# Designs tried in a protein design chat: VHH binders against WD repeat-containing protein 54 (Wdr54). Part 7

Target 1, 334 residues: WD repeat-containing protein 54 (Wdr54), of Mus musculus (Mouse) (q9r0d8)
Amino acid sequence: MFRRERSIPLRSSAAALSNNLSVLQLPARDLTHFGVVHGPSAQLLSAAPEGVPLAQRQLHVKEGAGVSPPLITQVHWCVLPFRVLLVLTSHRGIQMYESDGSVMVYWHALDSGDASSVQAMFARGIAASVHFICVGTCSGRVLVFDIPAKGPNIVLSEELAGHQTPITDIATERAQGQDGVADMVTADDSGVLCVWRSGPEFTLLTRIPGFGVPCPSVQLWQGIVAAGYGNGQVRLYDASTGALHVQISAHARTISALDLAPEVGKLLSAAEDTFVHIWKLNRNPESGSIEVEHCHGECISDTQVCGARFCDPLGSSFAVTGYDLAEILRFGTV
Short names: E, the ipSAE of ESMFold2; O, the ipSAE of OpenDDE; V2, 0.75 times the mean of E and O plus 0.25 times the DockQ between their complexes.

## First folded at step 1 (VHH)

Design b4 (framework vhh_enristomig)
Fold by ESMFold2-Fast, scan of step 1:
Structure b4 (fold): chain B 334 residues (1-334), chain A 121 residues (1-121)
Amino acid sequence: as target 1 above (334 residues)
Amino acid sequence: EVQLLESGGGEVQPGGSLRLSCAASGFTFSSYAISWYRQAPGKQREWVSTIDSGGSTNYAESVKGRFTISRDNAKNTLYLQMSSLRAEDTAVYYCATYEVTWSDSGTYDYWGQGTLVTVKP
């Protein structure tokens, strides 16, 4: 059973964006980093296991004098083999920082051709795969950046074309897997999902058609694609075939976050209906069918959930952000 | 605290094989990418191979096709299977992992003490 723990105060309320909470676990230091967007800036916090804040930084999208800073759409820590980068997406482009937000390593401006107008430009969806960082755009293209082990020589190496509407989320396989299987899933505003294999170049394995609703959040775990939709459904697909195995009437409103604890196959879903649900995923070894079990439900009173993430590898704790809530809510098990 | 301990080094003839191990403690091993590096006499330390938490692997061009990196999360152990060994593979081999530190401007690496591999010509 999860119970509410000490909340972490924020300087301002979380912006009404899906997936608006990034977590980086540092267990050897007994620290957890949190990132939350609140407009043209993001707050970065470092906290002890008890929820005591130890450090904080305000991260701003930089613009020339007299120009309004663009709104941030997402911040996310990307863990790569040789380094960790904090990646920020906005209505102007992509910025990459050292993990503590202190030094900007790379900037990529979006082209005017990426949108129907300059006001409609944005990037969204961030994930790391192998030594690449993948970022989604409003055109439906996914930009693949090749990240060196050290220094600022980041190169845009590839653009993936599988979507025709804005990218909403990108997720990569984090559990121990095998070469040649699915490594990444991308989702768009029409509900289309694309499943990819990483390599020297990304290969599209499967395209799962949409059904008229957006897909704000996705996860990938051991050949299972978990997708959260604008109608409140969570759907589980086989990554290799694209076959729908399970449809869950999980939430009454738009899903705003999905997260995964890959060591134990726990899935977290959160929505604008104020609920956070925790599920256990399994694959039957004989039939290959995907199974799901409901483990916990939590009502976050009087707020629309904007972000929710597990805070430990075993899925024994999670954190939540909400619209008009100037706190990170924390939950843990006995 | 984080500790890495390499073992399995020794003397081997050209064309031979050797398996190195790195025992890890003090952190959640399965959640971290872990690398092998080597340092030949009088040379700078060079990267050999990395395996991430999901099992994806990368190799330096000089060892690709000859070395295989793997991990056993139940034993908190990293392995490097070396085959077709050459004189230029003679080096001290180090296990390394990284962690973000908030007090520093970037990442830092934890290193083991190393294990010596000698390929006699």
Scores: ipSAE 0.000, ipTM 0.178, lowest interface PAE 10.9, mean pLDDT 83

Design b5 (framework vhh_enristomig)
Fold by ESMFold2-Fast, scan of step 1:
Structure b5 (fold): chain B 334 residues (1-334), chain A 122 residues (1-122)
Amino acid sequence: as target 1 above (334 residues)
Amino acid sequence: EVQLLESGGGEVQPGGSLRLSCAASGFTFSDYYISWYRQAPGKQREWVSTISSGGSTNYAESVKGRFTISRDNAKNTLYLQMSSLRAEDTAVYYCAAYSETYIYTSGDYDYWGQGTLVTVKP
């Protein structure tokens, strides 16, 4: 059973954006790092296990000069084989930082698609795959950046076509090295999912059609795509075939976050209905059937949940951000 | 500017004890998370223990209950009290520090000492 722990104070409340919480777990150092977006700025926090804040930094959009600074859409730590980068997406472009946010190593400006809609351009959806960082765009294209082990020589190596509406989320899982195995899933504002095999060249394996609602958040675990939808449903698909295995009426309103603790098969779902639910996923290796068990439900009173992530590999703790809430809520098992 | 100097290593028999020290200079010691790492012959570097600026401690499972990490902010010194030593504890022990201002680093802002050798003779 989860219980509320000490909250971590935020200088500014979380923006009403899906997936608005990034967590970098450093268990060896007894630290957890948090990234939260507040409009034109992003706050980075470092905290001890008891929720004591130790360090903070604020990031802004590059060249956000003018009367109204452009908005940040997401911050996310990307763990690559040889380095960790903090990636920020906005209505102007993509910024990559060393993991502590102190040095910007790369800037990619988004090209305006139309002179009258320059302010409508944005990037959103961030994930690391192999030595690449993949970032979604409002056109539905996914930009693939090749990341060197050291230094700023980051190269845009590929642009993926598979979606026709804005990308909402990207999730990855390291492939077993098997032929045809999926290791990345991308989602868009129409609810379409694309399942990819990463490598020197990304390959589209399966396209799962939408059903009239957005898909704000996705995860990939052991050949299962977990997708959270605008209607509050969580759906589990077979990654190789795109076949629907399970449909869960998990939430009463739009899902804002999904997270996974892959070592134990725990899935976290969070939504605008104020709830965070913890699920246990299990796959019978003989029958291939997927089983789902509800483990915990938490109501975050009077709060539209904007982000939620597990804070340890076993899914024994999680953190939550909410709109107009000036703190990160923490929960752990007793 | 930052320097970390480990000392206190040596040869001990199984079941013995040693106290390692790490003397720090060139930074505000009390603001830093400081860790002990070790590297056994032919193996990769392994994390042993960490102490936060506030005094919270954490340990690798292999040393939990046998090792105690502590700090003396007045002396700018980190300690590792090792007891019930085993042959598998034989390694060069390193002190490492990073500022709490740095949420995480690529390794460029981590500071490492020269190491001190601990040998547990069978």
Scores: ipSAE 0.000, ipTM 0.168, lowest interface PAE 12.9, mean pLDDT 82

Design b6 (framework vhh_enristomig)
Fold by ESMFold2-Fast, scan of step 1:
Structure b6 (fold): chain B 334 residues (1-334), chain A 121 residues (1-121)
Amino acid sequence: as target 1 above (334 residues)
Amino acid sequence: EVQLLESGGGEVQPGGSLRLSCAASGFTFSSYAISWYRQAPGKQREWVSTIYSGGSTNYAESVKGRFTISRDNAKNTLYLQMSSLRAEDTAVYYCARDYTEIYVGSYFDYWGQGTLVTVKP
């Protein structure tokens, strides 16, 4: 059973954005880093397991002189084999920082070709695969950046075409000893999912059609695609075939976050209906069918949940942000 | 074992200057980015400055133009030159080693014991 732990205060309330919380887990060093978006800025915090804050920083988007500050759509720590980068997306482009947010190592401005108008322009969806960082755009294209072991020599190596509506989320396989061919899943505003294999060039393996509902969150774990939809459903697909295996009426309103604890196959779902649910994913060894078990449900009173992430690899703790809530709520197992 | 030992703290008047030192041992000093943090009584620890292995530097907005971070790789020592000190600079100052193997530019994996700086009115 999860119980409420000491909350971490925020300088300002969290924005009403899906996937509004980013977590970098450093369990061997007994540290957890949190990133929370609020308008044109993001608050970065680091904390000990007891919730004692160790460091804080306010990150502001620095894009153009004389323009109004662009709104941040997402921040995410990208863990690569040789470095960790903090990636920020906004209504103007993509910025990459050293993991503490202290120095910007790369900037990519979105072009007019990415949107029908400047007002409709944005980037969203961030994930790392191999030595690449993949970022989604409002056009449906996914930008693939090749990341060197050190220094600022980051190169836009390719653009992926698979979607025709804005990208909403990107997730990559994080489980160690992964034997599947699928490395990445991208989702869009029409509910279409694309499953990719990484390499020097990304290959589209499967395209899963939408059903008239946006997909704001997606995860990939050992050949299972978990997708959270605008109608509150969570769907589990086989990544290699695109076949739907499970449909869960998980939430009464739009899902705002999905997260995975890859060592144990736990899935977290959070939604605007105030609930956070914890699920256990399994594959039946004889039939190959995907199965799911409900492990925990938590109601965050009077709060639209905007972000929720596991804080450890075993899924024994998680953190929550909510609209107009000036703290990070923390939950741990007894 | 990795050790970081801060020194040079003390009492100073507003507008004064102090130089802090951090002596490092147990690792290849020249290969790591190292940072200064500070913590005032009853407040959260905040980042002050970082110097990377290549010599580039970054500063918190509140200290930019007043503080200078530097390193001496031959002596395995990090410095923080503080000028135009203000009452709000009163804090325990900590030296921290950043992750360089997997987390280059990450926050930190080792901390020093700290050195107290008091800016008297």
Scores: ipSAE 0.000, ipTM 0.134, lowest interface PAE 16.1, mean pLDDT 82

Design b7 (framework vhh_5c3l_4)
Fold by ESMFold2-Fast, scan of step 1:
Structure b7 (fold): chain B 334 residues (1-334), chain A 121 residues (1-121)
Amino acid sequence: as target 1 above (334 residues)
Amino acid sequence: QVQLQESGGGLVQPGGSLRLSCAASGFTFSSYAMSWVRQAPGKGLEVVSDISGSGGSTTYADSVKGRFTISRDNAKNTLYLQMNSLKPEDTAVYYCAVRTEYYTGEYYDYRGPGTQVTVSS
């Protein structure tokens, strides 16, 4: 059973964005980093297990004087095999930083001037796969950046064309898996999901059609795609076939976040209905059927949940952000 | 705290084989990529091979590709390097390494004390 722990104060409240909480756990140091977006800025916090903040920093979008700064859509830590980068997306482009946000190592401006571009451009959806960082765009394209083990030679190596509406989220496999299986899923504003395999070039394995609602959040775990939808449903699909296995009436309003604890298969769902639910996923090894069990429900009183993430790979703790809430709420196992 | 301990080094003749092991503790082993890094006499550090936390992805330096195989046993918190067709140029101290910390100017690498591999006739 989870219980409320000490909250971490924020300098500014969380913006009303889905997936508005990034967590980087450093287990060997017993330290957790948190990233939260508010308007044109993102706040980074480092905290000890007791919830005392040890370091704080604010990031802003790259833009010159004389124009209003664009809004940030997401901040996310990308853990690659050889380095950790903090990635920030906005209405202007993609910024990559050293993991503490102190030094910007890469800038990619979105196209905003040609006749084929959307009048207002933005990027959203960030995930790391192998040695790549993948970032979604409002055109439905996914930009694949090749990240060197050291130094600033980051290269846009590929653009993936699987979606026709804005990308809403990207998730990658973090659990034990075999080569040649799906290792990334992308979601869009029409509810379409694309399942990919990484390689010298990404391969589209399957496309799961939408059903008239957006998919704000996705996760991929041991061949299971978990998708949270605008109607409050969570759906579980087989990644290799795209077959729907389970439909959960999880929330009364739009899902704002999904997260997975990869070591135990716990799924966290959070929504605008003020609830955070914890589920346990299982795959029957003989039948291959996907099963789900409800483990915990938490009502975040008078707050639309905007972000929620597990703070450890066992799913023994999680953190929550809410619209106009000037703190990160923390919960741990008793 | 992170601890890494290599074993399995020694003296071998050219064309011989060795298997290195690294016992890891103090962190969630399966959540982190691991590397084998070597330093030959009078030369800098060379990353020999990397393996992802799941073991699903591996990389090799051009100098060892086709001869060395990296693997891991996450149930035993152990990293391995199988070295075949050894050459005198492979003579080096071999280190087990993990990157668990973000960096402000340099990558944080935890390395073991190293194990000596000598290839000589």
Scores: ipSAE 0.000, ipTM 0.149, lowest interface PAE 15.5, mean pLDDT 82

Design b8 (framework vhh_5c3l_4; at its last look DockQ between E and O 0.05; V2 from the best seeds 0.00; counts 0 for: pae E 17.5 > 2, grease 26.7 > 24.2, placed apart)
Fold by ESMFold2-Fast, scan of step 1:
Structure b8 (fold): chain B 334 residues (1-334), chain A 122 residues (1-122)
Amino acid sequence: as target 1 above (334 residues)
Amino acid sequence: QVQLQESGGGLVQPGGSLRLSCAASGFTFSDYAMSWVRQAPGKGLEVVSDISYSGGSTTYADSVKGRFTISRDNAKNTLYLQMNSLKPEDTAVYYCAKEFTYYDYGTSYDYRGPGTQVTVSS
C-alpha cells in the first residue's frame, strides 16, 4: 500500500506538459534527482529519502531573452552504460548537459526547414540506448546522436523517417539489447507508433497505425509496447508484430505519463483525470500472450497530473507533478 | 571546469583528530550538495558524509556517526570534515565530491578531487 510522503517544494509551478517530470534514481547514494519544466526554465532538485531537499538549480533555454522567449518542451536524464546526460528540448533545439546541469556539453539548433516558421519549430521526445540518444522533432523526424564515453564530441549520426506528425515520446528497452529484437518505440501526435531495432543503422520493424487520438506516452518492456493515448486508453502491443493484445480503459481523460519499473514489470499510468494507476505486466511463458493486472489506484485531489515516475527500481515509490502545483508529491509503500 | 582540492590529511595516532578541507571552484558552490568519500586500499568507495547546499541537513555513515562532523562555508567555497576519535579503520584516501560524482551506472568520477591520505597508526 502506497501512502503520501513529504512533498518537495518547487520554486515555480509545473507547466501543463505531458511527461513533465524526470527522475534519476541513485539508490546506492540514497539520492533522487527530479527535473520539472516551467515555461522557458527547468528546475532541478535533489532529495534524500525523506524528501529533504539537498540541492537545487535552474536551467534556461539557450538564446532566450527579449521578445518571445522560447519554451522548454521536456527535460530527461539519459542513462547510458558509461555516462549520464541531462537532455533538454525546446522550441529552439536540443541542449545536452552533464547530469547535474552544470556544464552544457552539446547544442543542436533546429533547422528552418524543420517547420514552416521558426515559431512553429520544436523538439520533443527523448530516450537513450547503449551509445546513442534519440530526440524527436515537430516534423516527425527522429534525430540519433552518437554519444562518446567522455567529452563533448557528440555527433548527429542518423535521422529516422517513420512519422508525419510531431513526435510526442520515445522509449527504449532498458535491458541489454538483443540482436534482431526491438530496441525503441517512437510515438506521434496522430497516435502512430514505430518500432525500431538498433544496429549500424536503425531498422523499422513495424508501424502501428493511429486511431484518431494522439499518443502522449510510450514504454517498451520485454517485447511489449505500452502506449497511453489522448482518450485515456492504455494499449499493449506485441513489439515484433504490432498486434494489439490488450486494451485498457485506464483513465477518463488524456494520459499524461507512463513509466516502467523494468525489474518487476510494473507500469505506472497517470492522466488529467487526477488518477495514477499501477499495473503489473506479464508474458505467459507457455502461450506468449500479454497479460495485465491492476495493482493500485491513487487519486491526486484537484490536480491534473502532468508527470509521474517511479522513484525506485522495484516500483514501490513514485512521484507526481501537476498543473499549477508548486510541489512534487511523493508516495511510497511501508 | 569543476575543480576540487582536498587538504589536511596526514599521520595521526589512534584517538587523535584531523580536520580536512576542500577548496571548490568552477561551479556555483552554494547550489550543490557536497560529500566526503573515502577508499581504503583494496576496497571500494564509501560515502562518509553528505551535506545539503545550505548546510541545513547532514548525513553520516554508521561507521563515523558521532565522531565526524561535516560543515561548509559557502562564502569561501570550502567544505570541511572534522574527524575525532580516529581509529585504524579510518585509514583511507579521503575525497571531496560534488553532487552527481557517483552513480550506480558506471559513470565517470571526474568531479571528485585528487584526494588526501589519512593514516591512523602508532
Scores: ipSAE 0.000, ipTM 0.305, lowest interface PAE 12.2, mean pLDDT 83
Fold by ESMFold2, look of step 2:
Structure b8 (fold): chain B 334 residues (1-334), chain A 122 residues (1-122)
Amino acid sequence: as target 1 above (334 residues)
Amino acid sequence: QVQLQESGGGLVQPGGSLRLSCAASGFTFSDYAMSWVRQAPGKGLEVVSDISYSGGSTTYADSVKGRFTISRDNAKNTLYLQMNSLKPEDTAVYYCAKEFTYYDYGTSYDYRGPGTQVTVSS
C-alpha cells in the first residue's frame, strides 16, 4: 500500500502541461533530480534519498539579446550510453544541456526555411534511443539528433514523417538485440501512433490509426504500446502488429501522464480527474495476449494532475505534479 | 587526481577590470565543460559562468551578463574569466570548477580549486 511521503517544494507551481514531471536518479552522487515546467522556466530540483530538498535551479531557454524567453513545453533527461543530457523544448526549439543544466551544448531553432514565426511553432516530446535523441514538433515531424559520446558535435541526422498533427509524446525502450524489434513510439494530437525501430535510418514498423481522440502520453514495454487518451482510456497494443488487445476505462478525464517501472511491468496512469492508477502488465505465455490488472488508486485531492512518474525501477514509489500546485507530491510503499 | 589552480585576483576600483586564469591538470581538460563559481562573504555559492568543452557555448548569471566573458584555451589547459566594469557587489572568492553540480544549499563535490579573491572597492 502506498502512503504519502515528504513533498518537495517548488519555487513556483507546475504548468498545466501533460507529462510535466521528469525524474532522474544519479546513484553515484546519491541524488534524485526532478524537472518541472512553469511558463518560460524549467525548475530543476535535487533531493536527498529521503526527499530532503538540496538544490533548486530555474532554467530558461536562451535567446538573443532583447528577446523574451519563450514558453517551455517539456524538460527531460536523456540517458544515453556514456552521457546524460538535459533537453528543453519550447516554442522556439530545442536546447540541450549537460545533465545539471549549467552548460548548454546544443541549440536547434525551429524554422520554416527563409521565414520564421515563433507564434505558430513548438517542439514537444523528448526521448533517447541508443545514441539518438528524438524530439517531436508541431508539424508532426520527429527530429533525430545523433549524439556523440563527448562534446557538442551533435548532428540533426534524420527527420521522421508519419504524423500530420503535433507530436504529443515519444517513448523508447532498449532493444533486446534483435532485428525488427520496436524500440520507439510516437504519438500525436489526433491519436495516431507510430512504432519505430531506431538505427542509422529509423524504420517505421507500424502505424496505429487514431479514433478521434488525442493521445497525450505513451509508453513502450516488451513489445507493448501503452497509450493514454483524451477520453480517459488506456489502450494496450501489440507493437509488432498494431493490434488492440486491451481497452481500459481508466479515468474520467484526459490522461496527462503514463509511466513504466520496467523491471516489474507496472504502468502508472494519471489524469485530470485527480487520480493516479497503477496497473500490472503481462503477456499470457500460451496465447501471447496482453493482460492487465489494477494494483492501486490514489486520489490527489482538488488537483489537476499534470505529471506523474515512478521514482524507482520496481514501482515502489512515485511522484506527481499538479496545475498550480507549489510542490511535488511523493508516495511510497511501506 | 583533478587539480585546479586559480590566479589573477586582487584589489580593483569600481569600473576596473581583472582577468582570472585557472590552470588545470590531472584530467583531459578538453573533454569537460568548465565553470566559474563565486562566494561573497556570508553568502552561498553562485554560478557565474559556464563554458562548453569546445568553447562554443557559454552561459552567464544575470548579474554579470555583458560585463564578464568566459573563455578557454584547450592547448594550454587553461580557463579564463575576463571581468570588466567591476562593481563592489562582485567582491567574492572566485573558483574554477569542473562539471560542477550546483545546489542552493552548497555542492556535494569539490570539483573546484582553492579560489582567488577579488575585491572591488575604492
Scores: ipSAE 0.000, ipTM 0.121, lowest interface PAE 17.5, mean pLDDT 82
Fold by OpenDDE, look of step 2:
Structure b8 (fold): chain B 334 residues (1-334), chain A 122 residues (1-122)
Amino acid sequence: as target 1 above (334 residues)
Amino acid sequence: QVQLQESGGGLVQPGGSLRLSCAASGFTFSDYAMSWVRQAPGKGLEVVSDISYSGGSTTYADSVKGRFTISRDNAKNTLYLQMNSLKPEDTAVYYCAKEFTYYDYGTSYDYRGPGTQVTVSS
């Protein structure tokens, strides 16, 4: 069903990070933008059809008092109703840019508050909800930033406390204006999941216990939390009750990325075991039960996959990054 | 400061041709893909054509494919749009844009020129 297409060359190889690929789809222009982290830099690329590159940009972390350039942990496009921002997290802080990375509009420095602490600080896990951008931290806190429609007047509005271990990933679902529905999930290194409702104040709705395995990647879809774990399992939970619907032995090693095509209910999973899988999620409208169908499996030979994203709303194409791989792999349906 | 300035618009009969130019300054022109976009009366912005930073790749809207040609001269920091076989439906203000992102809720440009009017009429 899927075939390998022309790869997009990278100037630098991808770092061994979970969720190390961001994709911004521009269907109206038939363009796709890619973001990949390589140590102290993030590479931004735009591609025309067939994987032909149109533009590229390198971003670096804001220089601080340190001698060594800080490492980047994640790059992600946050699509808000009236604004798109590129967010970069690192061991020093959080940077927000205009969508093309040309202008830094906001900087947040991570501070341990303890000058004597030798522990490295970092942020990771990035998602947007309504007019907020949420960013995870190594302390387990989630920073909520209020994003104006224009300009640099971004403010830290809240700090969410639901985790005791470092945040690994954050996922959001666009609520079609329904009040009271969960629209964000956060995950941490202990495997704990927290389900939130966004608003003037974020509210914790459900806490799903971990089982001693990290959850590097998480997605939220129609009241279902999809969680990928370090032991290669994908688990689907009810977002409201925290009940386990389905457990899948999807991979032989840690899952590094989950992605969702929400319009069609397709889930993409990628792991260090070199495999990328596509799953179809079905909800029985009568029983409310969830069924999972395996749709496709791809082996990326000798590659530790660290990022994977769908490249279209129908889930008919996807892109992959691998550790120390200087290209973005592309796959599409024939 | 980034500056873009379009020129070459005007009134032309159906079937006629125009060549638009865009002078760019204030940034490294050769490092960025460029776009032509247009806005017809009562309509939203439409992307007409894109060109890669090197000029090696181009894309066109279906409505202009085969009729319009985008090109660039990086040595002159200039973007071009050759418009042939013009139709009344091509009537619009044409903008040169340093364009990066379209999203579900609209079009966002970092920089664009003031635009040049193209009118196709008998």
Scores: ipSAE 0.008, ipTM 0.286, lowest interface PAE 10.5, mean pLDDT 88
ESMFold2 (binder alone), look of step 2: mean pLDDT 83; pTM 0.824

Design b9 (framework vhh_brivekimig_d4)
Fold by ESMFold2-Fast, scan of step 1:
Structure b9 (fold): chain B 334 residues (1-334), chain A 120 residues (1-120)
Amino acid sequence: as target 1 above (334 residues)
Amino acid sequence: EVQLVESGGGVVQPGGSLRLSCAASGFTFSSYWMSWVRQAPGKGPEWVSSISGSGGSTLYADSVKGRFTISRDNSKNTLYLQMNSLRPEDTALYYCAKDYEFTYSGEDYSSQGTLVTVSS
């Protein structure tokens, strides 16, 4: 189904971080933006549908004169109803930029009191929900920022307490037409998942216990929580009840990325075992049971996969990064 | 201070032509992609076309391919949009934008734009 397409060259190989590939899809423009972390910098690239690179730039985390820049843990484009922001997390805090990385609009430094040392501090996990941007911390707290339609008047509006270990990932509902269902899921280093509903303040709907392994990647789609674990399992839960519906022995090593194509219910899983798998999710309308079928498997030769994302809303193309690759690999259907 | 000033709009009959201009200042113009975006009455913003900093690459919305041509003159810090075979559906307020500053979720633009009306 999927075939290799033209790769996009990178200045340096991707850092060995889970979820190390951010994609901003602009299908009406025939344009895709890619963000990849390498140490204290993020590489931003723009490409046409055939993989022709249009622009490349490097974003350096801003620091004062004479201060060594911290390592970046994640970069992610947050699509809000009225604007798009490029959000960067690091071992020092959170920085928000206009979508092209040209202007920093907001800086939030982490408090030293939440970690044993400044070397142990970090933020990780980024997602947008309604007009909020949510960012995870090493303490297990989730910081909720209220984002104005324009300008720099970004406010830290609340802190969510539901986790006791570092946040590893955050995902929000992206499917159109959803009303009254769960809006966000957060995951931590002990494998605990928290499911939230947005409102005047976020409400914890359910807490799904861990089972002795971390959860590096999580997704939420039409009331289904998809979680990828350190043991290579992908699990599907009902978001409203927390009930486990499906357990997949998907990979032989730690899951490094999950992504969803929300218009068609396709799930992508990628892992340190070099594989990328594509799955089709379904919910039986009568019983409410969650079903899954395997659609595609791809071996990324001699490479630990660090990031993988769909590049279009229908899940007909995806891109992959690896720690020993100086390029973004692309795959598409005919 | 980044400033973009659009001009060249007007009233034209179906099948006619117009050339829009955007005078840019306050940034290194040749280093950035530039775009044209339009907003029809009662509709959200729609991306029209983009051009690379060097002018070597251009992108067009399917609705305008073959009819519109984007170009730039980096020595004059000016962006252009040549519009041919205009249709009533092209009636809109046209804005220029630095490429990555535009999203489909955006509402108001800081510049005034230039109005294009296609009517008989």
Scores: ipSAE 0.000, ipTM 0.176, lowest interface PAE 14.2, mean pLDDT 82

